VH-VL binders against Ribosome maturation factor RimP (rimP). Designs and how they scored, part 3

Target 1, 164 residues: Ribosome maturation factor RimP (rimP), of Thermodesulfovibrio yellowstonii (b5yjx5)
Amino acid sequence: MNIKELKDKITDYANIVGEQEGVEIVNVEIYPGGKGLTLRIFIDKEGGVTIKDCENFSRAIEAILDVEDPIKSSYTLEVSSPGIDRPLKNKKDFLRNIGRDVKITTKEKIADNTFFIGKIVDVGDDWVRIEIQETKIKGSKKKGKTELLFIPFNKIIKAQVYLG

## First folded at step 4 (VH-VL)

Design G34 (from F5 with heavy chain S57Y; framework fv_zigakibart)
Fold by ESMFold2-Fast, scan of step 4:
Structure G34 (fold): chain C 164 residues (1-164), chain A 121 residues (1-121), chain B 107 residues (1-107)
Amino acid sequence: as target 1 above (164 residues)
Amino acid sequence: QVQLVQSGAEVKKPGASVKVSCKASGYTFTSYYMHWVRQAPGQGLEWMGYINPSGGYTKYNEKFKGKATMTSDTSASTAYMELSSLRSDDTAVYYCARDRGSYWLGYFDYWGQGTTVTVSS
Amino acid sequence: DIVMTQSPSTLSASVGDRVTITCKASQSISSYVAWYQQKPGKAPKLLISAASSLQSGVPSRFSGSGSGTEFTLTISSLQPDDFATYFCQQSYSTPLTFGQGTKLEIK
């Protein structure tokens, strides 16, 4: 089977799974390399995709690929959303991701740390506020403790959406 | 020790502007955010926004964008709030209030005594 | 915007009574709630921050509790000085918002 025919078949399978899982198929890419293929499917949905959406989609598409067996060689399946690794650089980027978890690295210590994972709670002209949840102690009385941190944009080295 | 002293009552006509001052003493003025909160007669409290006196950075409640302007004078340890295009429903007591933290926490530990602004024709 | 709803709007009580005021947030705000007391003609006074942290100088009969969306302010034994209006306020995100107030009146 040539790559074009394979891509068309995979796209058809992906559209079936997309309807089932409530996601849109943005693109399907196939890259031959060595003794294997990389199969990359880009999905999206209103409100944005989560890691769970990608995992659910991956499991469903793999089930179809196992049954239909359209790829005779080894392959690697990747499911992704366009821009999930895109850096957050300015107010507009942070505003678009309010309510989502992000990972942020700062050039100076804030609350005794330079690396943070937390939910974007609020965004100002030159700052972002995130909510960080402390790790619960296994086997003891579990207590959820959260901390709101104010991080100025000019102290951020890099920031990206955190998927898990 | 910590005190916030506001300017006196104002009576204005619709369409005018008013500028309220809030003089701080007893602490390092630039180390704490200053918020502005208003209260219409017999009503609840409404947050207007804040200013960081260190850099002059402001954040407004969207309802007051283009209507309220917050400024500060670090040499005088005084914060200002100017309200333009006054309407009768701007009649209220206006308070300045100090945020507790150096990064704003949103808890107001000290308040000015309030400035009554009456808008009448 | 996060909406803060207080109940009751008016409460009548006698000196020595235990009084509870409730505040509900339209979404989860963890523990980022403050309580203020306001007497006629005066500025509000901070009583409690972070849902349960009593401010220095505030009598121990005042206490706060709650997390997520439901919070309470309790006065364990009312004193004459406690008749006032009480406001809750969320500090989770801007715009900062207050409850509509609870007026505590002499029975």
Scores: ipSAE 0.264, ipTM 0.649, lowest interface PAE 3.8, mean pLDDT 86

Design G36 (from F5 with heavy chain S31D S102E; framework fv_zigakibart)
Fold by ESMFold2-Fast, scan of step 4:
Structure G36 (fold): chain C 164 residues (1-164), chain A 121 residues (1-121), chain B 107 residues (1-107)
Amino acid sequence: as target 1 above (164 residues)
Amino acid sequence: QVQLVQSGAEVKKPGASVKVSCKASGYTFTDYYMHWVRQAPGQGLEWMGYINPSGGSTKYNEKFKGKATMTSDTSASTAYMELSSLRSDDTAVYYCARDRGEYWLGYFDYWGQGTTVTVSS
Amino acid sequence: DIVMTQSPSTLSASVGDRVTITCKASQSISSYVAWYQQKPGKAPKLLISAASSLQSGVPSRFSGSGSGTEFTLTISSLQPDDFATYFCQQSYSTPLTFGQGTKLEIK
C-alpha cells in the first residue's frame, strides 16, 4: 500500500489506542529512514504526557501492529509528546501542560517583567497561573522562594514548553 | 470605604431557584474578581467559583457546574449568583467575597454580610 | 483537589494563653495559605495571607508560619475578642479549598 493509505490506517489504530489509554493523537508521521520505515506518533493529554504514558501507548499500539501486520518491512516506532518548540496558543494548550515548565513573553510588564519561566499551576478562561522559582540549587532538591504569578492570555505574545 | 452588601434572606421550596445579589461600593468594580463561598449550618466554608466583572468570564468549582450561574452588572456594580433546582442540602449562608487582585487569586480581603438561603418543604 | 485538614477541631484556652492551630495540605502549596477568623453570625475576616503576611488592622499577636504542606496560626497572648472559629485556605490552585475550621472557645 502507498504511504498515505498506511498513514491513515496507522492513525486509525492510534486513535483506538488513544481512547483506551486516555490520550489524544496530535500527529502521525511516517517516513522512510533508518531501518525501513519510521513511525512517529505524537500523543498528548490534559495534565501533560509522562514517559510512562508514552511507554504504555507504545506497548498497546505494538500489540495491534503485531496482530494486524500492516507493515511488511522493518519499522521503528517512536512515541512522544509535542516538542519544546510547539507553541501554547489557547486555553486548551495551557490546560494540557498543567504541571510543566513554560516560558512566556508578554506585551506589557507584569510584576516588572515581560519574560517568565515557571510551572503552570492553574488555568482559567482568560488567564494562566505560573509558579516562578526565584532560585534553585541543582542536585540538592533545595529551592528558594517561589512566586505565584497571574498572566492574562490577552497579554501573552508567545508561550512554549520549557525543558531547561 | 469598600463595602459588599448582599440581598436579604430567602426561604424556598425544593425545585425552586434563588438569585442572590452582591452590590459593591467604594472601589472600581471591574478591577477585582468576585468569588462566591457558601457555608452550611455549623459547617465549614466551600468555594463555589468566581466571576471577573471585566468581561464576565467565570470559573466554577466542578461541584457547582450546571447548578450555579454567576453574572455581573457593571453599570450597577452588582454581582449575582443563581442556584437552580434547589435541594434541602443547599441550605446555607452564601457569601460574596472580593479577591485582592490580579496577581494573587484566592485571598479574600472583603466579604459581604452573607445571605441565608433556607430550602424546606 | 487539594484537601486542607485542620487540627484541632475544637480548642479550649484561657485569656493570656499562647495557642497554635495547624493546617495540613494534601500536596505542596508553597506558601499560598490564608487564615480567616469568623465570629458567630458574621462573615469571615482575613487575618493572614501568603502563610505569614499579617493584614492591616490585625493585632500583632497573630502570626502565621509554614511552607509546603504544614502551616500554623499562632496567637501569642489570647484576648477575649479572639474566641472565634478559624479557617485556613489554600490559594495555590482551583478549586480553592478551606480547612474544616477550628473553634477556639473559653476554657
Scores: ipSAE 0.175, ipTM 0.616, lowest interface PAE 5.0, mean pLDDT 85

Design G37 (from F5 with heavy chain Y50W; framework fv_zigakibart)
Fold by ESMFold2-Fast, scan of step 4:
Structure G37 (fold): chain C 164 residues (1-164), chain A 121 residues (1-121), chain B 107 residues (1-107)
Amino acid sequence: as target 1 above (164 residues)
Amino acid sequence: QVQLVQSGAEVKKPGASVKVSCKASGYTFTSYYMHWVRQAPGQGLEWMGWINPSGGSTKYNEKFKGKATMTSDTSASTAYMELSSLRSDDTAVYYCARDRGSYWLGYFDYWGQGTTVTVSS
Amino acid sequence: DIVMTQSPSTLSASVGDRVTITCKASQSISSYVAWYQQKPGKAPKLLISAASSLQSGVPSRFSGSGSGTEFTLTISSLQPDDFATYFCQQSYSTPLTFGQGTKLEIK
């Protein structure tokens, strides 16, 4: 089949898997490269995509591709969320990711730490507020109170979405 | 003893501006954020925004952006809130309130007595 | 915006009664809730912060509980001085928002 027909078929399969796995299909891309095709499927969901979501989606879509056999040549399947590798550099980046987990490294200590993983809960002109969880010493599971931290943008070295 | 003292009642015509003051005493003025909250007659409380007196940075409720301007005078330990282009639905009691936290926590431990602003023609 | 909904809007009670007021948030706010008391013609007074932390000088008959989306203010044995309007407020994210208020009146 031609590329357009293949893309439509893959998109249909992806939407079926998306409903099953609770994720939205953002885009489907097909690239000829080297010997074969690269299938890249971008998924998203409210609250952000985790690594486990990508793994579960990949396994499910591969199962359909094995049965339906729409590609006669070799192919590579990639599943990711748009912007998974993109750093958060400005106010708009943080605003777009409110409700998602991020990892932040700071130039100086805030509450005795320079590395944080937490949910973006609020964003100002020159600051971000994140919610982090305290870990109990005796537990093997993270439990305890949450803490809201105010982090000025000018103290941030690096920030990016955290996928779990 | 922490105290916030606000300016007196104002009566304004539609289209005018009003500037309410809040004089702080009994603590280090620049160490605490100051919030502004209004209450229309017989209504609930509505958060307008905050100002950090250390440096003068502000955060507004989007509803009041372009309508309210918050400023502070560190030497006078006084916060100000100016409303422009007054309408009848701006009639309310306006409160300043101190944030309990060293950054901001959003918990208001001390309040001014309130300034009544009446907008009528 | 996070919407805070209080119930009931009006509550009639007698001195000595155990009184509860509920506040519900439209999304999870962990424990970032405050409770205020307001008497006619006066500014609100902070009673409780962080859902359950009693402010200095507030009588021990007042207590708060809850996490996530549902919070409760309790007065264990109502006193005459307690007839007032009570407001909850979330401090999780801006804009900071208040419940509509609960008027506690004599039965």
Scores: ipSAE 0.353, ipTM 0.725, lowest interface PAE 3.0, mean pLDDT 86

Design G4 (from F5 with heavy chain L105F; framework fv_zigakibart)
Fold by ESMFold2-Fast, scan of step 4:
Structure G4 (fold): chain C 164 residues (1-164), chain A 121 residues (1-121), chain B 107 residues (1-107)
Amino acid sequence: as target 1 above (164 residues)
Amino acid sequence: QVQLVQSGAEVKKPGASVKVSCKASGYTFTSYYMHWVRQAPGQGLEWMGYINPSGGSTKYNEKFKGKATMTSDTSASTAYMELSSLRSDDTAVYYCARDRGSYWFGYFDYWGQGTTVTVSS
Amino acid sequence: DIVMTQSPSTLSASVGDRVTITCKASQSISSYVAWYQQKPGKAPKLLISAASSLQSGVPSRFSGSGSGTEFTLTISSLQPDDFATYFCQQSYSTPLTFGQGTKLEIK
């Protein structure tokens, strides 16, 4: 089959797997690469995808590809979330990721720390607010309390979506 | 001691604008966000938005976006809320309220006495 | 928007009674809720922040509890000064939202 027909077939398989695994299919790319074809599937979900989500999706789509055998040459399968390594640099970037976990590094201490992992719960013109799901209490084996932190944009060195 | 003193009652016709003031004293004005909350007669409290007096950044409840304008004058330690294109359902008591602090965002520890705005023909 | 639902809307009680007011959030807000008291013709007064933290100067008969989606305000032994309207408010995310209020009146 030609590349377009193959892409349509792969997209159909991806949508089936996406429904089973609870992820949405953002894009499917197929292009020739050295020895064979590269299949790149971008997945996403509310709250962000985890490494486990990518592994589960990859395993499930490989099972279909093994059965249906649409690619006769060698191929490389890549499953990723859009912007996994893309920095969040302005208000619009943070607004687009409300509800997702992010990792943030600050220039100055905020609540005694300069590194944070938490869910974006709110965004203002010059700040972002995150909910830290877990903080370890020193001297205790149990999880810490949930905290909301207010982080000014002008104190952020870098921020990225956190996938686990 | 911390005080928030608001301007006096206003009576306006539909289509007019009103500007309510809130003069702060007893603390560093630029260190605390100032929120605006209204209450229609016999009704509950409705959050309108806030202003950061340090720099003047604002955030509005979507319902008031384009209708309310919040400003502040740091030299006078005064916050303002202007409401345009008044309708009869804008009749309410309007309160300014101080936010307890950044880490405590959204807890109103001091309130102005309220400004009654009546919109009638 | 996070919707805050208070119950009851009105509550009749006598001095000395134990009174409980409930507030439910449409989604989890952890412990980010405040309680306010409002007397006729006056601005609201902050009683409780972060679900259970009693504001300085507020009598110890007032207490708050709860987490997630259900919160309560309790007055252990009602006094004459306590007849007022009470409001809950979430501070988890904007827009900040209030419950409809509970009017506590003389039985």
Scores: ipSAE 0.293, ipTM 0.676, lowest interface PAE 3.5, mean pLDDT 86

Design G8 (from F5 with heavy chain S102D; framework fv_zigakibart)
Fold by ESMFold2-Fast, scan of step 4:
Structure G8 (fold): chain C 164 residues (1-164), chain A 121 residues (1-121), chain B 107 residues (1-107)
Amino acid sequence: as target 1 above (164 residues)
Amino acid sequence: QVQLVQSGAEVKKPGASVKVSCKASGYTFTSYYMHWVRQAPGQGLEWMGYINPSGGSTKYNEKFKGKATMTSDTSASTAYMELSSLRSDDTAVYYCARDRGDYWLGYFDYWGQGTTVTVSS
Amino acid sequence: DIVMTQSPSTLSASVGDRVTITCKASQSISSYVAWYQQKPGKAPKLLISAASSLQSGVPSRFSGSGSGTEFTLTISSLQPDDFATYFCQQSYSTPLTFGQGTKLEIK
């Protein structure tokens, strides 16, 4: 079959899986990318997509592809949400993601750590403020403490949206 | 001992500008953010913004953007707040206040004594 | 902007009384609230940070509690030096915002 026919079939399979998993299919891309084909399926849902959602969707769609066997060559399946893989590089990127969880790696320790996962609560010209939750102490009946962290941009090695 | 000493009272006419100074001593000036807060007669406290004396970066309350200008002179350990196009409702006591700077922005552990600015015709 | 609503606006009390002042945030601010005391003609003084952390040099009769959207400042046994105006302030995000103040006055 040609690429268009294959795309139509993959889209049909994706819609079936999407209905079962509670995600919507944003787009389906099929392109030759070196060895074989790359199938890229973009999914979304209210409240945002988690890594677990992508894993569950990938497993379900692979099961259908194994049974139906529509692809005769090698292929790579990629499941993602629009924007999920993009790093946060500048003030505008952080501003656009206020209220979202991010993962940040720093060049030096801040509050005894160099890796943080937390919600962006505020952004300045040269800093970002995140709210993190400390882990529960073993045997404690209390929730872990939340902590506001001030991170200068010049101390950030990398930052990305965190999806779960 | 930490001290923040502000310039003296000012009386201005509508349309004028005023520049208030805040001289810091007893600590490393560039290690702490400096905030400006005003209080109209008999009213509550209103945050205007802050300056990071290390590098001079600022953040303003949107209400004061284009109206207030915050600067600092590291050699003199002095912060400044200039307010332009004064109106009668700018009559207030203006305070500088040091951010405590222990992982939280906005806890003001030391305050200047205040500068009274009166705008009258 | 986070709105801080403080109550009551005025409170009359006698020396030895237990006094409570309440502050409500328009959204969750976790524990990022401070309390200040201001006497006439003077700059405010930091009493409490992080909802419940007593500032050095502040008498133990002052205490703070709360998390999320509701916070309280308590004076367990009012002293003559405590008659002043009290302000809450959120430090969660900019713009930093204050409550309107509670004037504590002699009965």
Scores: ipSAE 0.276, ipTM 0.647, lowest interface PAE 3.5, mean pLDDT 86

Design G9 (from F5 with heavy chain R100L; framework fv_zigakibart)
Fold by ESMFold2-Fast, scan of step 4:
Structure G9 (fold): chain C 164 residues (1-164), chain A 121 residues (1-121), chain B 107 residues (1-107)
Amino acid sequence: as target 1 above (164 residues)
Amino acid sequence: QVQLVQSGAEVKKPGASVKVSCKASGYTFTSYYMHWVRQAPGQGLEWMGYINPSGGSTKYNEKFKGKATMTSDTSASTAYMELSSLRSDDTAVYYCARDLGSYWLGYFDYWGQGTTVTVSS
Amino acid sequence: DIVMTQSPSTLSASVGDRVTITCKASQSISSYVAWYQQKPGKAPKLLISAASSLQSGVPSRFSGSGSGTEFTLTISSLQPDDFATYFCQQSYSTPLTFGQGTKLEIK
């Protein structure tokens, strides 16, 4: 089957699974990768997609692919949400993700660390406040999981949504 | 000794504006965030927002966006809060209060004496 | 916004009594709560920060406890100087919010 026909087939299967799992299909990409094909399905839903949503979707779509056998070569299946791994670069990005866990790397040490994982609690014009919960802080003698941390934007090298 | 000294009482008509000052002494003015809190007669405390005197960045309670303006004069060690388009329900005592931490922690260790603003026709 | 609810709204007590005031947050705020004392015509005074950290110059009869959504301020042996209004305040996220206050009156 040519790539366009395969993409159409995969999209059909994905839409069936999306209805069952309560997610919408944003895009389907197929391209050469490794020794075979890479299938990347982007899913989304109201309130955001979780890792478990991606896992459940992946299992369901793989079951259909096993039965229908549309791909004769080896393939890799990737399921993700658009922007889930994209950097948070400005105040607006952080505001949109209040309540979500994020990974932040800083230029300078804050509370003896330059790497943090925590929930965005609050956002100001020049700072973000995160609650570090259930994550060990490397190089620290104290519990990192109960700290409320103030991070100035001008000290951030990179930040991304943390998927667990 | 840390002191915050506020300007005197104001009586204003509806639609007017008022600007309250808060002069700090006894510490490095730019090292602590300054918050503004109001209290209507017989009511509780309401947080209005803060200003970072180092650089002048502000954050407002959404209720006061477009109504309150916070500024500071580093050379005079003075913070200001201007409230526009006054209504009778803006009648309150307005306090400036210093944040406990060198970055904002949201605890107020020193308070001004308060400025009574009365809005009446 | 995080809503802070105090109970009781008014409390009558006698000198020497053990007094407790409760503050409940509408969501978990870990330990990010402060307690203030306010006397008529005066600005509030910070008593306790971070749920249990007693401020310098505050008598040891005052103590704070709690975490998550329920916090208490305790006065172990009430003195005449303690009759005042008490406010809790969360510092977890903006807007910073206060409880409605508890008026401590002579019984």
Scores: ipSAE 0.322, ipTM 0.715, lowest interface PAE 3.5, mean pLDDT 86

Design K1 (from A14 with heavy chain V103I; framework fv_bexmarilimab)
Fold by ESMFold2-Fast, scan of step 4:
Structure K1 (fold): chain C 164 residues (1-164), chain A 124 residues (1-124), chain B 108 residues (1-108)
Amino acid sequence: as target 1 above (164 residues)
Amino acid sequence: QVTLKESGPTLVKPTQTLTLTCSFSGFSLSTSGVGIGWIRQPPGKALEWLAHIYWDDDKRYNPALKSRLTISKDTSKNQVVLTMTNMDPVDTATYYCAHSKYIYRGSGYTFDYWGQGTLVTVSS
Amino acid sequence: EIVLTQSPGTLSLSPGERATLSCTASQSVSSSYLHWYQQKPGKAPKLLIYGASSRATGVPSRFSGSGSGTDYTLTISSLQPEDFATYYCQQYGSSPLTFGQGTKLEIK
């Protein structure tokens, strides 16, 4: 299937889910990213979109994609609100992107580094927790380990969504 | 198997400095997300948080008492030390140290394991 | 700082009855960082509920928590003799960390 036909199908599925979940479909993007294809669906609603809205929407759309099987290669699905390319500056920004990869630069070293790429797993009022994989460069050559890292907001210089 | 135990003087005179040690086992204070807090409770009163120290040596103090408090850790000895200056009879309380750990899926930090507490009496 | 107010201050009930304990925050607090502790006389507090509604390991199913924003509730569906204790709510979503004043649950 060509990209235009795929976008049309994904948009149709998204509109069905949006109607059921009470959210508006703002945009659908398909591009290569990381390993394989990235599908990004932007949703919005009156009063603003919550993490729960994104989770519910993501789960419902993935169920349709599993049944209909329109993509034969590997893919990553991302659901977010408009403004994903904005800098992440506060709790609300990080909460909106929970489950996504972010890149963070800090003012001082944390675990001997000042630059991090990882998935947002939780957010406090003054910190964010990132899950980093495959941090061991040399050694046993075992499959990537998961490392959990807490980064205080007051130590962050810059943070934004990581798109590959 | 996580254990914590407070140690220090049980009697302190007004104006003296109190030094309390929290000795622990079953975890490392170098583990990401781990911290130790100090909480006190005057007889018949509510719990009051005093200070926290985290795995990365970040320190937090109750603003009401910050000028009197110092918290430090000795990772090689598995100990956290709290000092409190200029003790007053109103500081008479049971002092606890407690393990804090992030719990995934909307839980944040909790005090999931506590020491037995040590009663500190401030009197002349 | 966020002040947590618990009500009632003392609750007198008999075994088998339902207990409902309230915790009200002076400002909105994330439910992920609201926790409940049980303290028996002469003992350290014990974690009971974390994140407003999740039971800690080993805590009986008769204990449940709920709430969001400024209003939180701890419910004990059928009191057992060992449940008569003081209960504290605690928040750590905003610095400084604060505890409520406690609700003493006493046998009638």
Scores: ipSAE 0.000, ipTM 0.481, lowest interface PAE 15.7, mean pLDDT 82

Design K10 (from A14 with heavy chain G106D; framework fv_bexmarilimab)
Fold by ESMFold2-Fast, scan of step 4:
Structure K10 (fold): chain C 164 residues (1-164), chain A 124 residues (1-124), chain B 108 residues (1-108)
Amino acid sequence: as target 1 above (164 residues)
Amino acid sequence: QVTLKESGPTLVKPTQTLTLTCSFSGFSLSTSGVGIGWIRQPPGKALEWLAHIYWDDDKRYNPALKSRLTISKDTSKNQVVLTMTNMDPVDTATYYCAHSKYVYRDSGYTFDYWGQGTLVTVSS
Amino acid sequence: EIVLTQSPGTLSLSPGERATLSCTASQSVSSSYLHWYQQKPGKAPKLLIYGASSRATGVPSRFSGSGSGTDYTLTISSLQPEDFATYYCQQYGSSPLTFGQGTKLEIK
């Protein structure tokens, strides 16, 4: 089978294990590694995934892979949660970070800027809305102006969680 | 680029507490699957694992030394701290911190990047 | 605790020769949790082989690992001068994590 078909099968297996282990499947990546294929499954859980969650998930999905045998070559299985530095690229990425500050770079100007720092307040099918606090430095004593900005996904070059 | 560096006192008196800091860059200890381990090596002897801390703050200790060891992390500073109480001359060793990552099937818990080590001498 | 016994303790060979280093576990260990490290005098250990048989990034093809259960082997097919070092096996199939005593590879 081709890589897309394999990814779809792995994603299905991952969702089954995710329901059993109480974790959500964020993404599945498959690519050539030095010694074979690398299967990278990103899982998430309210409150954060633990080492035990990763160990349990890995063992459970490996059991399915051993029975179903969809990969004929060697492979490395990597299970992790999306890191704080992981790029945000699609609706699910932004949805999981609603309420968090993000930094976004766009390929064309939106409201005369191409770089933004703000809080994710809403996410649509192909856009994200962020809350930017505008401060007039000389005239402001906590009189910051809040602006809601609509950013289409197809205009984003890079987006990441912003920690300050 | 992943780097780790140990720091702390190089001389400790018997019965005192040793505090070592591992400062790192090039990765985040908030990343799932990532942990930091401490390993020591007395002069001319084998490696001995001491403790591990993972991204989820799960802590694991060598049972032989557990009552003397505490490991903690400060994610804002990219640091992991190990404390060891009641130091004895036999604890003289080079102490290393190392990056570890959980990868199932092919590589469960490897130490793929190491600090340079810091020699701690325990004498009166 | 799982005790890892490495043999021989010292192996004296010349450049160009084949080196075979053994690591025996006191009880069965999954190959996924057995790793090999190289340590040169005055330096930190370097990950060489992980999961019994996979080479770490940047490790030359002359290094290979094999084994399962209680018996593991590290092989260097043609020794280079820089390969003379101490080699350690390590397991974390069972707590606590343990290392072998080391095999010192020295010039004959």
Scores: ipSAE 0.013, ipTM 0.553, lowest interface PAE 8.7, mean pLDDT 83

